# VH-VL binders against q9umr5: the designs that were tried, part 81

Target 1, 268 residues: q9umr5
Amino acid sequence: SYKPVIVVHGLFDSSYSFRHLLEYINETHPGTVVTVLDLFDGRESLRPLWEQVQGFREAVVPIMAKAPQGVHLICYSQGGLVCRALLSVMDDHNVDSFISLSSPQMGQYGDTDYLKWLFPTSMRSNLYRICYSPWGQEFSICNYWHDPHHDDLYLNASSFLALINGERDHPNATVWRKNFLRVGHLVLIGGPDDGVITPWQSSFFGFYDANETVLEMEEQLVYLRDSFGLKTLLARGAIVRCPMAGISHTAWHSNRTLYETCIEPWLS

## First folded at step 5 (VH-VL)

Design c43 (framework fv_dargistotug)
Fold by ESMFold2-Fast, scan of step 5:
Structure c43 (fold): chain C 268 residues (1-268), chain A 123 residues (1-123), chain B 106 residues (1-106)
Amino acid sequence: as target 1 above (268 residues)
Amino acid sequence: QVQLVQSGSELKKPGASVKVSCKASGYDFTDYAMNWVRQAPGQGLEWMGWINTDTGNPTYAQGFTGRFVFSLDTSVSTAYLQISSLKAEDTAVYYCARNYRFGSPWYTYFDYWGQGTLVTVSS
Amino acid sequence: DIQLTQSPSFLSASVGDRVTITCRASQGIRSYLAWYQQKPGKAPKLLIYDASTLQSGVPSRFSGSGSGTEFTLTISSLQPEDFATYYCQQLDSYPTFGGGTKVEIK
């Protein structure tokens, strides 16, 4: 029998967005128990990411306990960051494949319609003034705002991303790394035509330097220092990179070719 | 079984230095940060800071920089607190405490404590 | 830094009484609060974390509630061994403790 699959949605999203993904899984792996977590839907997805991590953790515990052979995670967009933190905070997770669908793993530095709705007069160059304040850190999107021109502020003020990436030290860093390293496979999916995740290489742990030149994962300090286990996972053969052109941000969970190429092989 | 065992009480004169030890057992020492908390006689608890047991990097609360030094010896699973140029107001029980990570991991609470080391500074 | 104010600072109660201790934060800390018990001459003992989650081995007569800025520790039926000072601690940033509430059994 197939391992259960747990799905975590993204910003301003809900379980309904995954109807095509569920159809694909049912076609290729009939009998798979798929749970799409219906927490922090719509506007509730703006709540602080650590709060979301706690809620999703409570929801996944009984699912994991029921599946001694392990589970798979499919985490979309902002949901991929939730799942990153979830794997770090759970001492006893039994996740085999963690499939990250176009998630800003190194952060976001670009305009989105969501940011313009919440902060309509802000430009990306000025958003650091809002996001790196105590008020701004009460919004999920600011928890992974990563302004490459204000690294000092990002490192000191980011209450979520800088911590889970090991970019700022934390009392729990070593155990978070140990927990994360228990994952069987880290499957990274993203592409240049996403149109929302900026830079798109953030989905593969690449990100802008101070000149807005993208440096790939292997050039990042978090990788070189092995802050949360990326270097160890890569050496173990546990990181899968699956970039695909031609897919917009809202289509990652509804493209059959993407599913067959990047997701299906990792659902045992 | 997790235990934190601290060194014995110290009586020092103003201007002297003291080094308090905290030996951990029953868990992997580098999996958890070690914190220091003090309590002056008849007063409440005051967090002093923490040290990353894997990297050795200390972080001090405001008011505990300069004279206070956190260090460790991973080979014997021991954390140390050194106080230089002792003053009468340093008289307190000093506790080491392990932080726990259950729940939201940017927060810290203390699941195990050492028994405390009384440091008395008097002439 | 976040300041925590406990009330009352002292209370005296009889065995079997229901005891309530309050902790107020200077800013919102969600559910990021822990409670400790400290008996004379001993180290503090964790009772509750995440505002309402009881630590393993702690008697069920202890309970915590609250969110945001107002938190409560309740002892439903005070026992002789509950003579102690109780401290709240916030978990939202670098640790700070309340001033303590000393519970004396009549």
Scores: ipSAE 0.006, ipTM 0.567, lowest interface PAE 10.2, mean pLDDT 89

Design c44 (framework fv_dargistotug)
Fold by ESMFold2-Fast, scan of step 5:
Formats: structure tokens, sequence, C-alpha cells
Structure c44 (fold): chain C 268 residues (1-268), chain A 123 residues (1-123), chain B 106 residues (1-106)
């Protein structure tokens, strides 16, 4: 009798990408009910993250209601940000393990194939002009674009990440923090060979300062101010850090060693 | 059960100061932001700003910087609006209002309101 | 700031009438619009949020519709207690209110 598992995919992705993950779970925890949410697939993953949060919220409510002992979330890439906001806006979630699989928790500042597809001639140094406009904030990738050289624009224009990180005040910040703190375990997974998430330490709440030097989670104002509960969770022993080298961005959900080391222990 | 109870009406002379209170009950005070909205006689509603009840940090709409101060006393679940150097155009009913948590990524709707405090500024 | 324009500013109606009030935004606000009812000498009361969702306890004769820049509040069969001023409010950014629509008995 294992807790149900809910899987949330990433940018330009779909439920099909998790076939190997489902096989691993079935082998180690037979009988686990795994629901991979088929919402915002492919190009629809570009829709604003708050829109995605609302859609995923509607999908997870009945699953959580049927599992009084709790559920686990496995949230990949951009999906990890969706899950962060989901845990904050739900007054009644019963999530035990939130497993964040190479997600840019402090944002993204780097060129990716996905950004090149959407903005083929844009350099990362100039993307702030597009992303921090009202039009740009209608695209999910711009919702977590975090230019360390234009932090003032990020703080004022980010409609999603700056708010869920408590970097800009919001009337709901205190209740969002209370809701998020209800999570049993925050399992952070990522690594230096990802090749997409930049800096890769963003998956562990580290990020660039204005000189592009990475500062780790404990040096972030978000952590020091305990804006949404990271310091409280760490003090409670609820944060698990599981870095692994040698894994590219599209392989996190299909590497057996990663699964056995970082995911399997948290699927009670 | 949720209630916001405001202090009584005030009659002040130009140049004086006034401090309006808004006492919350029936919920955890620090879980919701408190907003201030004013309504001049015969006019519509005008949002003045909000205060984070956990941190005490106020945010003011552009027309309400300087003479207007939002503060709170968490120990008694009370928010305050202070207006200094009162002018005749400050004559209005001042409402406190609680954020409604559903739906908005920027700011929430106002689900509970105080009864209003009439501040009259006349010589 | 996002401006909200309400029309009409004033209307006279009889009990049983269908009443329609419009709110237009100066730019797109998705569905981030609320409607409030204010009776003379009283605080506003939330009727509708997210453009079309009725607040708990609000009678079903009230309905909201619209998205983007044009929104409508409809009262399907006006009752004596519905004579009031109605305000729309956007929450896509710093809150702003429409100018109000006063519904008076004919």
Amino acid sequence: as target 1 above (268 residues)
Amino acid sequence: QVQLVQSGSELKKPGASVKVSCKASGYTFTDYAMNWVRQAPGQGLEWMGWINTNTGNPTYAQGFTGRFVFSLDTSVSTAYLQISSLKAEDTAVYYCARNYRFGSPWYTYFDYWGQGTLVTVSS
Amino acid sequence: DIQLTQSPSFLSASVGDRVTITCRASQGIRSYLAWYQQKPGKAPKLLIYDASTLQSGVPSRFSGSGSGTEFTLTISSLQPEDFATYYCQQLDSYPTFGGGTKVEIK
C-alpha cells in the first residue's frame, strides 16, 4: 500500500517521456498508483505558469482527496516550478514527498534549444527586453527568466517566480508559505552535466549574483529571510539534496541509478 | 465569524493628524494582507495600498505616498491608517479590507470589509 | 494603471427587470475582475470574482461574464434588496475600480 505518485512534466514535454520512470516505480514499489498528468503538453507548456498551476490544481484535487495518507509529487524541469506554486496555493494539500527533478527553482539565465526555437536570434544578455514585458510574461519560460544583471526588472516584472520565491511581496505570501511548509520532504535533484538548466545549482536554490558567481541556497535572501519556508524546512530536516554528475537534461527520468539513489527512497 | 471592526468617526481641522484602527477577528491575522480603500462623499472606491501583516511592510498607491502611513499591532490583530497634515480633500470614508486568496497571481479580491470610518476635515 | 469604465453610470429599473451592467478595461486583464455591491451607508460586498464565479451566499440571479477587456454583470430578475451601486474591480495589477453604476427604483 504505497502512496499514489503524481508526475508533472516540463517544457515541450508530455507524459510519454516518463515510461522508464513508471517501469522503475513498478519494479520497486509494485501496486503504486502513478498518474502522469497529460495537461499543457508540447507547445501548450509555453502557456503562462499561473494558468498551468490552475489546470494542474483541478487535476490533483480528486487524487489527493482519495489518498488520506498522502501523495508524492515528481515534478520535472519547468514542472518543478508548477509544483512549487501548487503547494503554495492549495490550503489542503497532503503531499509527503515533493521530488524536484532538475527544476530551475531560482530561475534560468542561459541559452537553451527551447529558447532558440522561440527566439532564434536572441542572446541571453538581451532576452530581458522581451521577457520582462507584459507580452513576454504570457510565455512560461519568461515567467522564470532571471537575469542577474537586471535584477530590478526581474523583481518588478516577473509575474510568477519573484512572487512564489517571496522576492517581491504579495498579499498571499504568508498563507502561501504556511501551505508550502505542510510538505513532508523537499527532495532536490540536479547536476553539473544537465546542459540546459543554467546555472545547474538553480535546482538546489543556488543562483548567480551580479558578477555571475553562483551563491548557494544558504546565501540567498530568500533563504535568509525564510520568505516561503526554506530555512524552516532545512531546520526541520525536511530538505534532501541529491546531486548527480553525468546526467543530461532529458535523462533525469530515465536513469536507473538516479532513480535508485535519489527517488526510490522517498516513495513510501 | 470573520469581522473587521473600525474606530469611530473623526472630525478634524486642517493640519491635524488622524489615526484610524481596524481590528480583525475570526481568523489568523497574519495569514491575510490588509488593504485600505477610501471613498470621498458621492464618489467611487479608490484603493490606497496594502500592508503585509506578517512583515509589516506597506505598499502605497501613487496618490498616497508621504502623508499616509500603514502600520499594525499583531499582538491585538489591528491595522492602522495614519494621515498627517490633513487637508479638506482627505474628507472620505476609509475602509479596511481583507484579501481574498483565490485566483489572482498579483493581488486578491476583497472578501471582508470593515464598516468604514468617516473622517471629516473642516475648519 | 489599468482604467475601468462602467456603463451606464445610472439606471432606473423596476422589480422583476433584467439589468445589465458593463465594465471595460483599458487593456487585457484575462479573467481577473470582481464585482461588488454597495448599499447606501454600508461597506461594499463581494458578489463575483474571477469574472464569473459567484461568492458563497450570493443569489443565483446574479451572474458575470466576459474576459480580456469587456465584462458584464447581469441581474436576471431585480429584487427590492438589489437597489444599490455596483462596482467592478481588476486585479491583474494594482487594484483599480470602475466608476460605479447606481441602480435606482423606477
Scores: ipSAE 0.023, ipTM 0.603, lowest interface PAE 8.1, mean pLDDT 89

Design c45 (framework fv_dargistotug)
Fold by ESMFold2-Fast, scan of step 5:
Structure c45 (fold): chain C 268 residues (1-268), chain A 123 residues (1-123), chain B 106 residues (1-106)
Amino acid sequence: as target 1 above (268 residues)
Amino acid sequence: QVQLVQSGSELKKPGASVKVSCKASGYTFTDYAMNWVRQAPGQGLEWMGWINTETGNPTYAQGFTGRFVFSLDTSVSTAYLQISSLKAEDTAVYYCARNYRFGSPWYTYFDYWGQGTLVTVSS
Amino acid sequence: DIQLTQSPSFLSASVGDRVTITCRASQGIRSYLAWYQQKPGKAPKLLIYDASTLQSGVPSRFSGSGSGTEFTLTISSLQPEDFATYYCQQLDSYPTFGGGTKVEIK
């Protein structure tokens, strides 16, 4: 039989967004138990990411306990960062495939409709003034705001992303790394036509330097230092990269070709 | 199974130095940071800082710089707190405590504690 | 520093009583609060972390609740071994502890 699948949604999202994904899984892997977590829906997705991690952990513990053979995670957009932290804080997770659907793994630096809704008069160049304040860090989107022109402020003020990426030290960094390394496969999905995740290569641990030139994962200090295990995972053959053009941000969970190419092979 | 065992009580004169040890067992020493917490007689708990057991880098809370030094010896799974130029106000029970964190963005709660080392500074 | 104020500082209760201790933070700390029990001459023992999560091995009569700035520790049916001082601790920044609540039981 197939391992259970746990789905974690993104910013301003809910479990309803995944009805097509559930149909695809049922067609190709009939009998799979799929749980779409309906925590932190809609506006609640703006709550600090560490608060979301705590809530999602409480929800996944009984699911993992019922499946000693292991589970798979499918985590969309902001949900991919929640899942990254979840895998690091759980001493006993049994996740086989962690499938990250267009998640800003190295952070976000771009003007999008989501940011315009929250901060209508703010441009990406000035958002650091809000996000790197104590008040700003109470909003999930600011937890992964990564301004390449103010990297010193990001490193000092980010209460979430800089810590889980090992870019700033933390008392639990070593145990978080060991916990994360228990994952069987890290499946990274994203593409140039996403339109929201900026740079889109953030979904593959690439990011802007100070000149807004994208440096890929293997050029990042977090990879070179193996801060949370990327270099170790790559050496194990456990990192899968699946870029796909032509897919907008809200379509990653409802595109059949994407599912068949990038997701289906990793659901055992 | 997890144990933190500290060195015995010390009676020192003002101006002397003291070195308190905390030996860990029952887990991989470098997987968890070590913290120091003190408690003056009849008073509450005061966090002093932590040391990264993987890198050896210490971080001190406000008020615990200069005279206080955190160090470790990973070969014997032991953390140390050294206090120089002792003052009467340093009289306290000093605890080592292992961190664990879940859901916290900055710092941690303390899941296991040493039994405490009483340091008395008197003339 | 984030200041934590505990109330009451002292209480006396009988075995079987429901005991509630409060911890108030000077600023919002979300759910990043832990509770400890300390008996005279002993090290503190972790009871609850992240406001409401019970540490393994801690009796179910202990529970925690709250978020933001106001938190409570409840002992639903006080037992003789619960004679102790209880401390809250915030995890949102450099750790700080409340002043403690001493529980005396008959």
Scores: ipSAE 0.000, ipTM 0.528, lowest interface PAE 10.4, mean pLDDT 89

Design c46 (framework fv_dargistotug)
Fold by ESMFold2-Fast, scan of step 5:
Structure c46 (fold): chain C 268 residues (1-268), chain A 123 residues (1-123), chain B 106 residues (1-106)
Amino acid sequence: as target 1 above (268 residues)
Amino acid sequence: QVQLVQSGSELKKPGASVKVSCKASGYTFTDYAMNWVRQAPGQGLEWMGWINTYTGNPTYAQGFTGRFVFSLDTSVSTAYLQISSLKAEDTAVYYCARNYRFGSPWYTYFDYWGQGTLVTVSS
Amino acid sequence: DIQLTQSPSFLSASVGDRVTITCRASQGIRSYLAWYQQKPGKAPKLLIYDASTLQSGVPSRFSGSGSGTEFTLTISSLQPEDFATYYCQQLDSYPTFGGGTKVEIK
């Protein structure tokens, strides 16, 4: 039978958003046990990402323990960052496919409705003043805010993303890299019409330089230094890139063509 | 099984230098950072910093820059602490300790410790 | 940096006693606290991490509790080998240790 699938939602989200995804999985892989984790739903998704990682870890341990053949992760938006950290902090995970649905893997730098709701008078150029403070780092959004014009502040103040990407050193970095490298496949999904993830190439480990020119994954220092294993995974043939145009941020989990093209092939 | 074995005690004059070693066995040396912790006679524990065993990059706690140098020899799975221009207040037991943890975004508990190296600085 | 205050600094106890040691943080550290045992002339030994998780091989008479700023280490029935100095350590930022609590025989 098919390996169980664990789904991790995104910012201001809940398990209800994945009803179409579950329908697609049931149609193509009938009998698959799919668990959509109902943790940190809605406004609770604003809690610091490391606290979310701890809660999701407690939830996934018994699921992984009951599936000796392995499990698959489908992690949407902010949830993709949670899953990155899960794979790094768990020295016993048995994840085969980690499917990242439009997640800002190198960070976020864009004016969005979510940011305006939380910080109504702030523009992306000024948000670094809030996010790179101790108070700001208590909000999940600020944990992956990556201002390319204040990279020194990002490297010093980011309590989450700079650490999991190996951009700032940490005593656990080598263990985190070893654990992450146990993943079978890293499936990266995203596209230019997302409208929320900025730059959209962040979903593929690309990001802005200081001039706001996008540099792709292979040009990133984290890739070149192999800080958490991207270069090793790519050499192993374990990274899958699946970009698709025409899909808005809230549609990645409910588009049948995307499912058939980018997700279905990786659910054994 | 995991073991950290440190070099023997040292008696030095003020102004001298000392180099303490910490040899690891029972695990892959580059998979865990190595930390240094100091304990002055009759006092508590004081964290000095760590070294990334994969990259060789050291990070020092406040108060342990300049005279203190962390280094490695990965071919023999050994970490080193060198103290130059020794002062009487450097008299302490120096411990190496490896770290591993989950939970906090920042740091780290010490699951295995070396037996300690007493460095005595006296005239 | 985060300051940790242990109380008491020393206590006298008899075999079989319940011993409680308190560690207070200068700011909230969630559950990010560890406890160590140090016997005279020996290296510290990890007892507990994440406030309440026993390290493998540590006897069940040791337990930890607390969150935020106040934490306790409890030894439910003190044994001869438990006479030692105990230290707390926070895991929320750069490591800092409490001043230690020496548990000595009455």
Scores: ipSAE 0.006, ipTM 0.542, lowest interface PAE 10.2, mean pLDDT 89

Design c47 (framework fv_dargistotug)
Fold by ESMFold2-Fast, scan of step 5:
Structure c47 (fold): chain C 268 residues (1-268), chain A 123 residues (1-123), chain B 106 residues (1-106)
Amino acid sequence: as target 1 above (268 residues)
Amino acid sequence: QVQLVQSGSELKKPGASVKVSCKASGYTFTDYAMNWVRQAPGQGLEWMGWINTDRGNPTYAQGFTGRFVFSLDTSVSTAYLQISSLKAEDTAVYYCARNYRFGSPWYTYFDYWGQGTLVTVSS
Amino acid sequence: DIQLTQSPSFLSASVGDRVTITCRASQGIRSYLAWYQQKPGKAPKLLIYDASTLQSGVPSRFSGSGSGTEFTLTISSLQPEDFATYYCQQLDSYPTFGGGTKVEIK
């Protein structure tokens, strides 16, 4: 039978958003036990990401313990960052496929409706003043705000993304890297029509340089230094890239063609 | 069984140099960062910084840049603290301490400590 | 930098007494606080982490509570081996310790 699937939602989201995904899995892999974690829903998704990581960790431990053959993670949007940290902090995870569904893996730098709802008077060019303060770092979206024009502030103030990416050193960096490297497959999904994740290549570990030119994963210091294992995973053949055009941010979990192309093959 | 064993006490003159060792056993040395903590006679605990045991990169607290150097020899699972140009104010017990591996979002606490090395600086 | 203030700095107590030590942070540190015990001539020993989680091997008479800026270490029934200096430590940024609380025989 099929390995269990654990689903982690995104910003302002809940388990209801995944009803189509569950239908697709049931059609192609009948009998799969799918658990959509109903933690940090709606406004609670604004809580600091490390707090969310601790809560999700407690929820996934018994699921993993019951599945000696392994589990799969499907992690949407902000949830993909939660899952990155889970894989790093858990000494005993047994994750086979980590499917990252349009997640800002290198961070976010864009003027979107989500940003305007949270900070109505702010533009992307000045949000660094809020996000890189101690107060701002109490909000999940600021934990992965990555202003390419203030990289020094990002490196000093980011309490989550700079640490999990190994961009700023941490006492646990070595064990986090070893834990992350146990993952079977890192499946990266995203596309140019997402409309929220900016740059969209952040879902594939690409990001803006100081001139807002996108540099791909292999040009990032994080990759070149192998800070948390990307270079090792790529050399092992464990990284899968699945870009798809024509999909908006809220549609990644409800598009059948995307499911069949990018997700279904990795659900063993 | 995790154990951190430090070198013996040192009596030095001002201007001299000292190198304190901390030998780890009972775990994979490179999996845990090593911290240094100082305690002046009759005073409280003062964190000095840490060293990444896999990459070898030291990080120093603001009061401990310059004369203080953290280093390691992974082949013998040993961390070192060297203090150059010793001053009377450096008189203290120096502890090495291992980071706990649990996922602290900011920094970890110290689960195992060395027994301490007393460095006395006097003429 | 985050300052930790412990109170009292010194207390005299008898075996069997309930002892409480307070640690106050200069800014919010959530639950990212640890407590250590140091006996004369010895290295500190971790008692409690994440404000209230007891370290393996530490007697159940020790307990921690609090969040944000105010934290308390409680020893429910003081034993002879508990006469020591106690330190709090924050984990929200670069580590800092409180000034210590010395618990001595009355």
Scores: ipSAE 0.341, ipTM 0.728, lowest interface PAE 4.8, mean pLDDT 90
Fold by OpenDDE, second read of step 6:
Structure c47 (fold): chain C 268 residues (1-268), chain A 123 residues (1-123), chain B 106 residues (1-106)
Amino acid sequence: as target 1 above (268 residues)
Amino acid sequence: QVQLVQSGSELKKPGASVKVSCKASGYTFTDYAMNWVRQAPGQGLEWMGWINTDRGNPTYAQGFTGRFVFSLDTSVSTAYLQISSLKAEDTAVYYCARNYRFGSPWYTYFDYWGQGTLVTVSS
Amino acid sequence: DIQLTQSPSFLSASVGDRVTITCRASQGIRSYLAWYQQKPGKAPKLLIYDASTLQSGVPSRFSGSGSGTEFTLTISSLQPEDFATYYCQQLDSYPTFGGGTKVEIK
């Protein structure tokens, strides 16, 4: 039998977005119990990410409890951050594979259609004025806005990303690291043709420096300091990087080739 | 199983120093931050700050900087609160409390407490 | 800092009574609130977190409700062991406590 799969959607998404993924899983892994969590759909996905984490935790706890052998998480886009936080705060999760599907794991710094919808009059370079305010932090997008030109504001005002990254000290940094390290494998998926995640390397914990030069995961302070366990995971061979070109952001969960190459191998 | 055991009552004169200990058991000491909470006689609870037990980094609440020092001895799973230049207004019961978090990093409540240490400052 | 105001400060009740304590926050804190019970000479005991989640081992007669700026702790039927001081604590930022509510025997 296959371990249950829990799917967490992204910004402005719903369970409907994953109908193809469900089909692929059913075809290749018959009998797999797949649960697409229908929480914080649509505009509700703009709610603070910590609130979402709490909601999703309530939903996954019963599923995990009924699956002592473990579960797999497939978390898409913003959902990938939700899942990472979820695994950080849960000291009793049993996640075998955490599949981060085109998630801005190291943050977002790009004025995409998602941002234009929420901030139509705001430019990328000025969004920090909104996002790093108490009001801005009430929106999920701002929770992982990572302005490389305003690192001080990011570190001090980010109520989500900076904290789950361990970039800003908090009382539970150590236990969060411990909890996250319970994951069997961290599967990072993304690609250069995504068009939304900016930079696309964020899906692999790469990100801009102060000159907007993209640095890889191993060059990031969070890795070097192992602030939430990336270095440890890599050292024990628990990180899988699966980049793929030619896939737009809204197609990651629907592309058969991507599924077979990057997702299916980790659904055991 | 989880226990926090604090040192005994202290009687000090103004200007003196005191060091309160909090020994943890029943869990991995370095996994959870330790908080300190003050309660003056007949008054409410006042959060003093916390210390990361892994990194040894203290964070002090407003009003508890300078004379208050959090420290650790991880080898014996013990947190310490030192108060220097004691004042009469420092007379209070001091609690250590284990940090627990459900969501946000500031979503912090205290699931286990020490029994408290009374520090009396009197001339 | 977020200020929490509890009301009443003192409450006289009898065994079997329904008791309600209110905690008001100076700003919205969503559901980020905990309740503690403290008996004389003892450390506080966690009762409720996340506004309404009962801590393990706490009797079901205790319940919490509310969101935003107004919260309530309810004891459905006061028992002899429930006479104590109760504190609310906000979890939205650096911890702050309410002033406490002492529940006394009538």
Scores: ipSAE 0.037, ipTM 0.615, lowest interface PAE 3.4, mean pLDDT 93

Design c48 (framework fv_dargistotug)
Fold by ESMFold2-Fast, scan of step 5:
Structure c48 (fold): chain C 268 residues (1-268), chain A 123 residues (1-123), chain B 106 residues (1-106)
Amino acid sequence: as target 1 above (268 residues)
Amino acid sequence: QVQLVQSGSELKKPGASVKVSCKASGYTFTDYAMNWVRQAPGQGLEWMGWINTDKGNPTYAQGFTGRFVFSLDTSVSTAYLQISSLKAEDTAVYYCARNYRFGSPWYTYFDYWGQGTLVTVSS
Amino acid sequence: DIQLTQSPSFLSASVGDRVTITCRASQGIRSYLAWYQQKPGKAPKLLIYDASTLQSGVPSRFSGSGSGTEFTLTISSLQPEDFATYYCQQLDSYPTFGGGTKVEIK
């Protein structure tokens, strides 16, 4: 039978957002046990990402233990970063496919309504003042704020993204890399019409340089240095890139063509 | 069974050098960073820094640069602390300690410690 | 760096007593605090991490509480083997330790 699927939601989100995804999975892979984790919903999604990682870790351990053949992760938006950290901190995860659904894997640098709700008078160029403070790092969105004009502050102050990307060294980095490398497939999904994830290529480990020119994954130092295993995974044939135009940020989990093209093939 | 076993006590004169060893067993040596912690007689614990056991890159706390060198021999799962130009103020028990395995935001807390090596610097 | 202040520096108590040790941080560290026990001539032993999580194998009479800048270690029923110095350590940045609290049994 089919491996269980664990779904992790995004910022200001909940399990209700995935009703269409669950319908698609049931149609193509009937009998699949799908667990959408109801942790850190709504406002609680603003809690620091390491706190969320700990909570999600406790929830996934019994699911993975019951599935010795492995599990699949589908992780949406901010949830994709939670799942990256889960794969690194779990010494015994048995994840086959990690499906990252429009997640800012190299960080976020863009003006969105979410930021205006939290910081109504701030522009993206000024958010580094708040996000790279100890107080700012208590908010999940600041944990992956990546200002390309203040990369030195990002490297020194990011308590989450810079560490899981291996951009700043950490005593646990070697173990985190070994754990992450156990993943069967890293399936990256995103597209130019997302409208929230900025740059959209962050979903594929691309990001802005200091001139706001996007450099793709293979040009990133984290890839070139193989800091957490991207180069090893690519060499193994384990990275799948599935870009799709015409999909807005809140539609990735409810588009049938996207599901059939990018997700369905990886749900064994 | 995880163990960190350190070399025996040393009595040195000012200006000499000492090399303390810390041999790990019961786990994959390169999976965890190794830390050094000092304790002067009758005093508290002072973190000196850590070394990445896979890459060999040391990081030193403020006050422990120059005379202090962290190194490794991965073939024998051993970390080393070398102190050159010894001073009376270096008299202390030196501990190696392993990082805890679980992730951030916890930079380091120490789940296993060596038994300590007393380095005495006197004339 | 983050400074930790422990109080009291020294205490003596009888077997069966409830003992409380306080650790105060110079800035907020959420729950990122660990407690260690060090017996004379021995290396420190981890008791508690993340302010209140008991390390495997540590007796349940040990408990930790607190968040932000004020933390406490409690020993609910002191035993002879609890003669030791106790240290707090913050986990929010590069490690710093408190000055220690020496507990002597009467």
Scores: ipSAE 0.012, ipTM 0.595, lowest interface PAE 8.4, mean pLDDT 89

